# Designs tried in a protein design chat: miniprotein binders against E3 ubiquitin-protein ligase makorin (MKRN). Part 4

Target 1, 323 residues: E3 ubiquitin-protein ligase makorin (MKRN), of Arabidopsis thaliana (Mouse-ear cress) (q6ids6)
Amino acid sequence: MSDRILCKFFVHGSCLKGENCEFSHDSKDPPNNVCTFYQKRICLYGSRCRYDHVRAASNLPLSSDSESLDRSISTTPSRHLQQQGDNNDGDKSSNVYCIHPREYPICSFAAAGDCPRGNQCPHMHGDLCNTCGKKCLHPFRPEEREEHTKECEKKQKHIEALKQSQDIECSVCLDRILSKATPGERKFGLLTECDHPFCIQCIRNWRSSAPVSGMDVNSTLRACPICRKLSYFVVPSVVWYSSPEEKKEIIDIYKAKLRSIDCKHFNFGNGNCPFGASCFYKHAYSDGHLEEVVLRHLGSQEGETVITDSIRLSEFLGGLQIF

## First folded at step 13 (miniprotein)

Design e6 (from d5 with T4K K37T K43T E77V)
Fold by ESMFold2, look of step 13:
Structure e6 (fold): chain B 323 residues (1-323), chain A 81 residues (1-81)
Amino acid sequence: as target 1 above (323 residues)
Amino acid sequence: SKVKIVVTVEGDPEELKRIARSLRFLARKLGLKVEVTIETDGTTITVKVEGSPEEVEWFRMLLEILAKKYGAQVTVVEIES
């Protein structure tokens, strides 16, 4: 965080903004008057700027700190340029002022991907994100830059996973799973103990089959139809994996989603859940503490409920963004 | 011991082609002796499966899944050995 900076127009008795001034009219506040926007050639206020327009020799004065917002602030204002700022009294329709660098907004059109005015835009454009190609990185808000970079790389990873998943065929029906007609059909059914791909419909139908007498139902239906390895759970996913680590991530996300949903029957301790400790959903009291969870049963008829979401690229990106 | 069954699958010709392709793939992956014949009218396929009782039942369950998926009717005609 930064303290408020003393208004140079107040100090000289020429501030017309009064209570609406973005700078301090308290003489105890520091008089750091150097305009960092001018140093970067982006100040929009000219001679009405509350900061001095001092040209750096070859680099920003006193800016050797690791924190980018603090590195541009100078405590030794130039008196030479301060006198030039007093002669623009004629503005009648607009209050012209400098604001703290981190509070200056970036152009929303550039941030969305395309500014119709291009490089001639008078508004500040964010720095380019090399991952998404949008000018959306605020130069003076490092926390927002870091947050965007993480989320943007996560989105790109998911887009690449979707592209790599397009060619995967079900081991039973041979259909390309992501080319199916409805979003509910465009899901893989992952088995924990093998890597054979199935569409969610085929593997669920396998598990609901009725073998002839003489076959053990659980060992038959919980086995992979191809390799016979036993997998207790079928995990739905809109993407396939390229590594064991990615597979584990998909499984963990599915489990976490089930545990993050409040159980309607438990109702924060005010109701009775018929599944008790075997419930797949969260049993939290009103204060947030959790009921003891001993075992969970997955694969019951109700426990394999699938929410039908759109798997189109744009809708997948939207779903990813809201989580 | 070894058993053999004959199964007929009746349905739309385009869906039967997809079922036949999948059944031939599954037979190869499972190492089963399976013959798939598309009959002249194109609305019926005949599937002959030979193997242990468990192998034959395993394949029959997969065949039923495919038939259900593509809206086809399955009739099992058993020929035991």
Scores: ipSAE 0.675, ipTM 0.908, lowest interface PAE 0.8, mean pLDDT 71
Fold by ESMFold2, look of step 14:
Structure e6 (fold): chain B 323 residues (1-323), chain A 81 residues (1-81)
Amino acid sequence: as target 1 above (323 residues)
Amino acid sequence: SKVKIVVTVEGDPEELKRIARSLRFLARKLGLKVEVTIETDGTTITVKVEGSPEEVEWFRMLLEILAKKYGAQVTVVEIES
């Protein structure tokens, strides 16, 4: 009979192993909180182990090579880290192997910010993240700690940017841009050459206006309605910037997003893109490999080919906005 | 070569107040001679714009954007060159 032990992490929704878990996810199976690895002096969690560290009395069959030093059952638990299965050669029928500390999961409720059992929780709680205030930092996975720290700082920076953006009004309609009814309306339309804020709708409507005959459409519609500086493209953003560095980051993220979209004109190699090497959309063939962009050296010599069909990305984006 | 236009904007009274507010702001920001009058019936505003042909057209395009956004009807009543 298996006599499987109920997974304590499954009961609290914190089992990270899912179907790969060696413990029972059947609520009918009995719980067992006694740490079998500690009983065999191979538990690597030490004081962080959520299982009870209880020393059983030893009658037999203790081997002289492993138990001759520990004839007392009153030995205090050790936090000393040791290798798993030092002399466990080929025996897979035993269920008392030492689990590497990196493989133990943390409590998912504590990691989400609210563990209903608090200090009395039998599951391992992660270390506190000072940025988000959640117990989500795995004590033995430094790569996950670093990844969370980077992601958490990014999320906090975004939240702060949203707070700073709340009061910004469109320079045309004077509405607070982030107070609009729908998510599609709650976007700024950034211009690269000036710092005047616009809601995305007003700046797009400006660019689709029909000026009186005789006015240059490009010099009129691509100019900022307020300061007349020319900006060839509008960059949508859910946050505003407080520095030139933040503005550049927003613009660069948008450009990178365009590179992930297949160019309709290239059409997987079956069409001709009028924007050529200046196109920022993806030029991939049907098998997925990218068109090799050959930027020939344009030295002073007359024999080199000049690519005459290239146009700037801003000209391409001016009439074909994407989200 | 100054041009003067008179434009009427008809629509919902609350939206017209928003339009008038924006037009007065834009006039100050662009340095244009603009007079905005909310008519007694509250459903019409009259906008008088004076400046160079380019300045007047620039302001008219902004006025059209605001009117379209708030569902208002724009009529050019008078052009004087």
Scores: ipSAE 0.673, ipTM 0.912, lowest interface PAE 0.8, mean pLDDT 72
Fold by ESMFold2, fold request of step 18:
Structure e6 (fold): chain B 323 residues (1-323), chain A 81 residues (1-81)
Amino acid sequence: as target 1 above (323 residues)
Amino acid sequence: SKVKIVVTVEGDPEELKRIARSLRFLARKLGLKVEVTIETDGTTITVKVEGSPEEVEWFRMLLEILAKKYGAQVTVVEIES
């Protein structure tokens, strides 16, 4: 018979029963569209609900079901549907409720980008995500909306960054950095103190150069070849940035990787790191506890310590040279 | 103090064109007096750099990075102080 109800799990690609399913796996068959929130008198949608608001079968005792455990989701055989409109005050009947709007499923086809039923779809379509253009944002699950929005915007920003990065040329060799032969070569060498782009090869070769006598090796090799601003670290990245915020994000990811490695200059508290709190490496003592940034009190105010400055940098080293 | 250096770069003609392009770009960005000439044989470029000893050395280091990258040989022909 062509009056079977469409399996909700089949539509979402998650039916575990396969051919033994009691519901239809034919997408032409109608889904169960009865609103259980309305049957429980807790539907918040009212006339805007995409599910049918029909009275509960409590006025038909012979159809009552005493079994309260049921693993079937909101899908129910249509024989349980009451099609008559009662003259009772439906809002005051304890037997007429809907499922909470948060529990309403959204159409998986619309969420994936295209629903074959369009406006005739009996399921709720999610709100449009402006970033990916899919109707995948559940109207009543704000945590899922927020999660998708963050992940979707992250993916789009990465794609846009890759597109913009395709044309960026190294400031030394003028080659397009992302057109190189190997993945290891397709990296930028980002400097923290300036915005000049370099391929990782050129900036690393600069830092391994041997200047002729009369030039300070550390201050020369740590300087940008173009603008001479000193940057202690070169940050490898597969994308370039279009804003200071994106630059900071790239640097922070790299910092996190390096903070698992003990700093040779700190040397478990036995040495002095020239960058102090700005160092990317881990500053841990021999027992494993981390160095704390301790600031001098700004004034003589009794009873409260104001943290204003790191004492490590200003007390042990001058300038930007390392020792 | 002002110095002048003349450097020859020998290599593949196509790679030398890339090196010359990069050297002219770097000269502009660094504000250095640099003259880059691709010789008639196409296998040599001549680079004349004028500036302070530090500026000339800075440019020479960049030139060597480019030569290494493109498999070219660098020879310092003249140094004037």
Scores: ipSAE 0.674, ipTM 0.910, lowest interface PAE 0.9, mean pLDDT 73
Fold by OpenDDE base, fold request of step 18:
Structure e6 (fold): chain B 323 residues (1-323), chain A 81 residues (1-81)
Amino acid sequence: as target 1 above (323 residues)
Amino acid sequence: SKVKIVVTVEGDPEELKRIARSLRFLARKLGLKVEVTIETDGTTITVKVEGSPEEVEWFRMLLEILAKKYGAQVTVVEIES
């Protein structure tokens, strides 16, 4: 019968090793009841362990050099001192609180990187996280493992996005945006409607320019300096995106931040916001009550009331001469 | 109608080299007829732009952004229509 032990993490769909797992990913293999603490020689339960105390077969070739050093340890007959002391040592059954393996902390040194004691550490080492290379995964806390894995993957994705962003130049000033001398200028100004990269300073300066008489100021300042596509918002970002989905995520995070800021035009109900329900800012009254989204039926001329959820700020701004 | 403008940009010689590089890049990206000359002292660049009134103004606005970034002074010297 196969000596393969079923991967505990595979059974829970949480095996980070995948095909590189030392344990079986066949559901027909016997459940891994092996005590990992006993394999590490750190099982405090001893014979009371609910897990099988199987030693890893050390395939060390037994070099057979059994030199029979027959050292005759002399049998000195130590004396028969009979002292019958009736020490009624009351069995203080030291209730060795058998701390459950879940309650054992992992070695903080191994979790931070390498433990200087290595395999001789008296503390339980966590399992290796494939993403961060640290022995930080608690062997008996699947919840903490999942949380750590999600956080590590998110951090790694962010590091990779930052790495890809290092070579992105501003379309106006040609500086590598993340390499700018001033740390505050090491930001992208993302345009919603095109993929032309700008440093936050150049695109802010564009939006604060004064075109000479004869150009539509609003259209000109909202146009991309390169492709003239209109973008109503500039999204500040520390990363450049590799996909439309990542761009959308950056924009959505920024919009979520803006929704926490009170709309100056709505002014707690005392003002009129020209953007209405399409405003990116919070429309709350002074009591904290939110403005009810009145779905405006845009009547098409043909009598079908299309309930359009989001009058795009673009469609509404086409008619607003903002004086 | 085609308009031609001549603009001078005065400032630090190393910053003007950066401005000149950006202007030449932008001119090529926008398909605009632009000449950028660094004067012999290196403290001035002369920029000649020829195009529609809209194209010329668009390029002037880009030039002002670059000049403002580097603390350079922009002067419109000549306008021919």
Scores: ipSAE 0.744, ipTM 0.945, lowest interface PAE 0.5, mean pLDDT 77

## First folded at step 14 (miniprotein; from e6 with G51A)

Design j1
Fold by ESMFold2, look of step 14:
Structure j1 (fold): chain B 323 residues (1-323), chain A 81 residues (1-81)
Amino acid sequence: as target 1 above (323 residues)
Amino acid sequence: SKVKIVVTVEGDPEELKRIARSLRFLARKLGLKVEVTIETDGTTITVKVEASPEEVEWFRMLLEILAKKYGAQVTVVEIES
């Protein structure tokens, strides 16, 4: 069977594209020129369309079986373009026949959530996105649909995380962390090695405390005030997590943000960073290549391999907060 | 090896109620025997801690964080040892 529609200009000897027409010049191909975009009221070519602009049957079935039909009487007749006219003969450029489905824009009002014209709108309405509830998914651009779906689901996950974070209280002051007055105060301070929630203010104040003589400052201030597990960094976040996977994602996003920033202590290889391989910031030389992190291998007498990373004793959270 | 301290915290009555609530919570979480008394005028709380020197210092640092947060004044007296 044929995959092409017979060219109406070919049958009248007026096709200007002759050699490379997008329509069939085989008289055996079907002459079905009905424009489906006109049936949907979205054809932008008008009288220059290669497809006939006709309507479906006007009769409504009397059956209780409800089948929705588009009823229109405005544009039933086909337009004849075969009349003599010099404006049609003087065109040496490509003729415009119909806009391909991918090129049709969707209604911006429907995409924003509500179209005042409703079902009478002359523009194409996008498909409904089940996540945001807007008619914004272009029916013929799958790449745009995929992009919206990814971004919309990401935004929805963030909103759900915010909702689940609303009731979480700081383990020191017992205040609801997200009820604080300013955005800077409405942050959790995550510890990598435990799950006790803190407001960013309380955990930073803990880490800047001055313990009495006889307590080791590093092991005291880097310990969780509740469970005493040591955590190297405090990670600020506007949301809390409900799973270890979400926690790791929050930490990785924060690390990624900082790794795009040149470390001022490394200074393109001309300085010494107190955090070494544990630094969240970028360690790049002037030519752009990155500092190599070398894991030293330490063998035991029994042949066990111990992998260590070099970490300086001067590594503290305070240094990360001021990079 | 246990020491006893008495801490007096002076401040706004509403903020002292918050401090007292947090101190009682922290005492339970840390497994410490701590007595928290809000005095009759509501502008003073008395905190009595009896624990090892390390545990007393740990709790005192948390108490100082809370006092600073709520603008309260702290007086610490080591009673024994």
Scores: ipSAE 0.669, ipTM 0.910, lowest interface PAE 0.8, mean pLDDT 72
Fold by OpenDDE base, look of step 16:
Structure j1 (fold): chain B 323 residues (1-323), chain A 81 residues (1-81)
Amino acid sequence: as target 1 above (323 residues)
Amino acid sequence: SKVKIVVTVEGDPEELKRIARSLRFLARKLGLKVEVTIETDGTTITVKVEASPEEVEWFRMLLEILAKKYGAQVTVVEIES
């Protein structure tokens, strides 16, 4: 059984590779403790490293072709001009390069937790971060302190949100969504207009249902299965939100991600997107120019409403393998 | 008008218990009069719904999603209008 190492990005809900990740997305698998510095041959800690010193087996056959290019560099004997060194005892003021305290690196052991040398460490210890409990704040680099504090708080908030999300059940199938057997199904389907939790599978299945003739299909499929409020789209999320602000952030991040993806139906201007300028995907031409939002004034020209087969946004969203 | 529908769902006994739990939860959340009976063999559940035509169809669609998720077969046995 290949010991799959847990994806660090998956643990942080930031893995963009999904099922195509080389690393495990099972929380039961061991965390990736591999020393990236040792892999790069730059690990200064040696045997005292807290990370596993695993070298990638580069099976590159060392072709041993040591062709001894015996380049006989002809040592032309440049004449020693004995210039008489006047012994001017110039006071070698040892330029003690006072390294500014800002240029001193902090102790990486203290920054990772406890330094085994404590106060006898020859390296400067950072200040304590109140959020992570580590001596990782550089005393003389306020910018790095602010950056660390902001990242650390964001990470802590994400861990707390993940913890609170563990007990959320799907309103249809009553499964704990994050405890589903299949990792790809451990996603919430967020609705924009209500706070009813669904697993991504149940809400996709609802959006792909076929109501009997006589129901407005579009209103029915866009309605919440529980409260009937209409939501235009479903946002996949690995976390459930604790506040309206967090919900908005999740939705806005997802919308921003979709805007970075080229619209397959616009096809760099060679296709026709049924959503036009209201598409969630990028409408860019092959040169990178964006489609100008021509507000098509639906001028009242009596032209035959070609009922373009209403390509349901659901068919578009159903075919999205979220890589 | 009220419509009464009788639906059977056939499948694995443990999956049918999960379907029955979900259907009873959904019925309560939707305010629907639904009877869910697990038959004596455990391989069939009988679901009786009495509601408006729209509410019956809404509940049927939810039942179909649950059945499809668990690989169960749905049969409409009776419709009374």
Scores: ipSAE 0.726, ipTM 0.939, lowest interface PAE 0.6, mean pLDDT 77

## First folded at step 15 (miniprotein; from e6 with T8I)

Design k3
Fold by OpenDDE base, look of step 16:
Structure k3 (fold): chain B 323 residues (1-323), chain A 81 residues (1-81)
Amino acid sequence: as target 1 above (323 residues)
Amino acid sequence: SKVKIVVIVEGDPEELKRIARSLRFLARKLGLKVEVTIETDGTTITVKVEGSPEEVEWFRMLLEILAKKYGAQVTVVEIES
């Protein structure tokens, strides 16, 4: 009895070969776990195949029957019929598009969590990501694995930072900043030179306060309400930092964002920015050319410093509807 | 010289309790001599601040921020120099 391997496509009602199938269509034959693609040398899963990589033993029976029948049949003659049969047997080399293992998609269900088909899934499952617990790492795309790992770690770190930020209270109003009723107020105002937490509202209100005559207004308003350390600007953040490195990253991201925004006061060269080259905003002309940082040597020319009304950086920052 | 100010803050009783809590916290953090009394009706808090002119003004500015945040009215009643 020839051990006919059960047709996997027949078991699923999807065998298009019917009676011309090389595999058994008898449901009584044991389900063979052999990889038919490996038998055809086209298995792209290699050692990760869920099926057994057994080569079919070519049991060609060497029928040994050497019977020497010497039949001498005669030499009849050489008629040279030059039938130019242009048998253009176009060898339809079935371009077996050997889909490279890299081109195989991973199972979307396994990548999202658990695949309901488990080990019987016809699709390749990704490797397990240690950070998210999902089978989302493509086995043959190291670049996508590295990208996923980096994004997944960054996302996890952000979730942890958000969790730690939930209990941070404003040093002025004592509200849990992330628990404020108004979503737009659920922001920290980070100071560059100290680690005192403020809600964005309280620190903006401090920066817009009017001290009585006789106090240096600029030093007072730039001072931390708690420790009096001077900070030039306030960084809005949705998270509080756990380390100095994270604080620096938040500040640098914010500075980079501000540098991408055109300065309303420079106005593409048609205006005058009171901050000049020290402006946090982009000083680009209408052609996209950047203002050259002319280090104005304040040469000691006694020219009347027209105290142009000190447009407080606070008035600039107050008008920023951070969309 | 030491300056003493008396500040009255009027508003909603629940918002005034929040202001009073914040003022007492700020006073402790700044090392300032501050007395915060909630009046019997709960609609008024009396705030007495004693310190240098700079310290008193610093604390007054914080009080104004809190009052403005909660919609309370601020009246400076007495300034003793």
Scores: ipSAE 0.742, ipTM 0.944, lowest interface PAE 0.5, mean pLDDT 77
Fold by ESMFold2, look of step 15:
Structure k3 (fold): chain B 323 residues (1-323), chain A 81 residues (1-81)
Amino acid sequence: as target 1 above (323 residues)
Amino acid sequence: SKVKIVVIVEGDPEELKRIARSLRFLARKLGLKVEVTIETDGTTITVKVEGSPEEVEWFRMLLEILAKKYGAQVTVVEIES
């Protein structure tokens, strides 16, 4: 989809730029090249403006016995360059001028959420952001609008996640996890394979326990204390999730953070990682190439033929000799 | 075959109330026969657990992490097979 404006010189057969023209020569593109700042009487570019200066009054009935009774005098401008003149002969000899609309700032009070002058403000108000409810979207800076929209939605999702997380209690100690004294204590310990909430302290203490002889340590300590589903890693998070999609996002962010850190056990291919394919840390060789992941046959089960799992190539080759 | 154990937990009265609440919750969640009694001095709770050897050990491990969290002392007093 094109956001180009139709070249008015092309439409009239007078464009000298041809292929080098910054405006569209496709007759399907919009022809509207009206300077919004001129209509708001804040365009300072004058006859040098590349946008059309169409007087706002030209949209009113031409015959009127009385003018608008707005007798308010514009307050003393904070900028001494502001002119109150309205030049009916608004060509190159005009004292009214226009600056490109993209270069004008929006009102900082409206952008922050409340302008004390309201509709009588002499400054341009941004478009409303539907997410935060502030008039902070610059009408002519699409890159800033896009950046704000992305950041604003991210911030709002985080705030909503925090609100929904406030009442969640640990499945072991029953404390409200976000009511703890320190930021380090105000963390959930997520398990990848189940949805039971734990405070980070309780689940880590479980993983550090010493079961009585005869119980398999790994199958016991890696299991959820409530439902016994095995989860290899505990994922710390300052918020809880409302959906499987949100859970996956939390886990993926944590994995990405750890993958920026070289795995000490893999050691650029010179060591063996005990976590294998489940490792969250980076398994890269010295040249930066990542360890290859391959599928393996896990065996046959009655009623099923094959279960497959992924393994690291280094784990596969290393297992050939270990007895 | 069922196993019974008796566990004594000693500590601060306010922390023991929190431990007892959590133990009763865990007993219901895990479907275990557990009796939690806060003694009249308020510094001791008695926990009686009945179940399979695995179930009893699982519950004891949870009891130990709660006691560690709240600074309580744990003593396994009796084991009946």
Scores: ipSAE 0.657, ipTM 0.907, lowest interface PAE 0.9, mean pLDDT 73

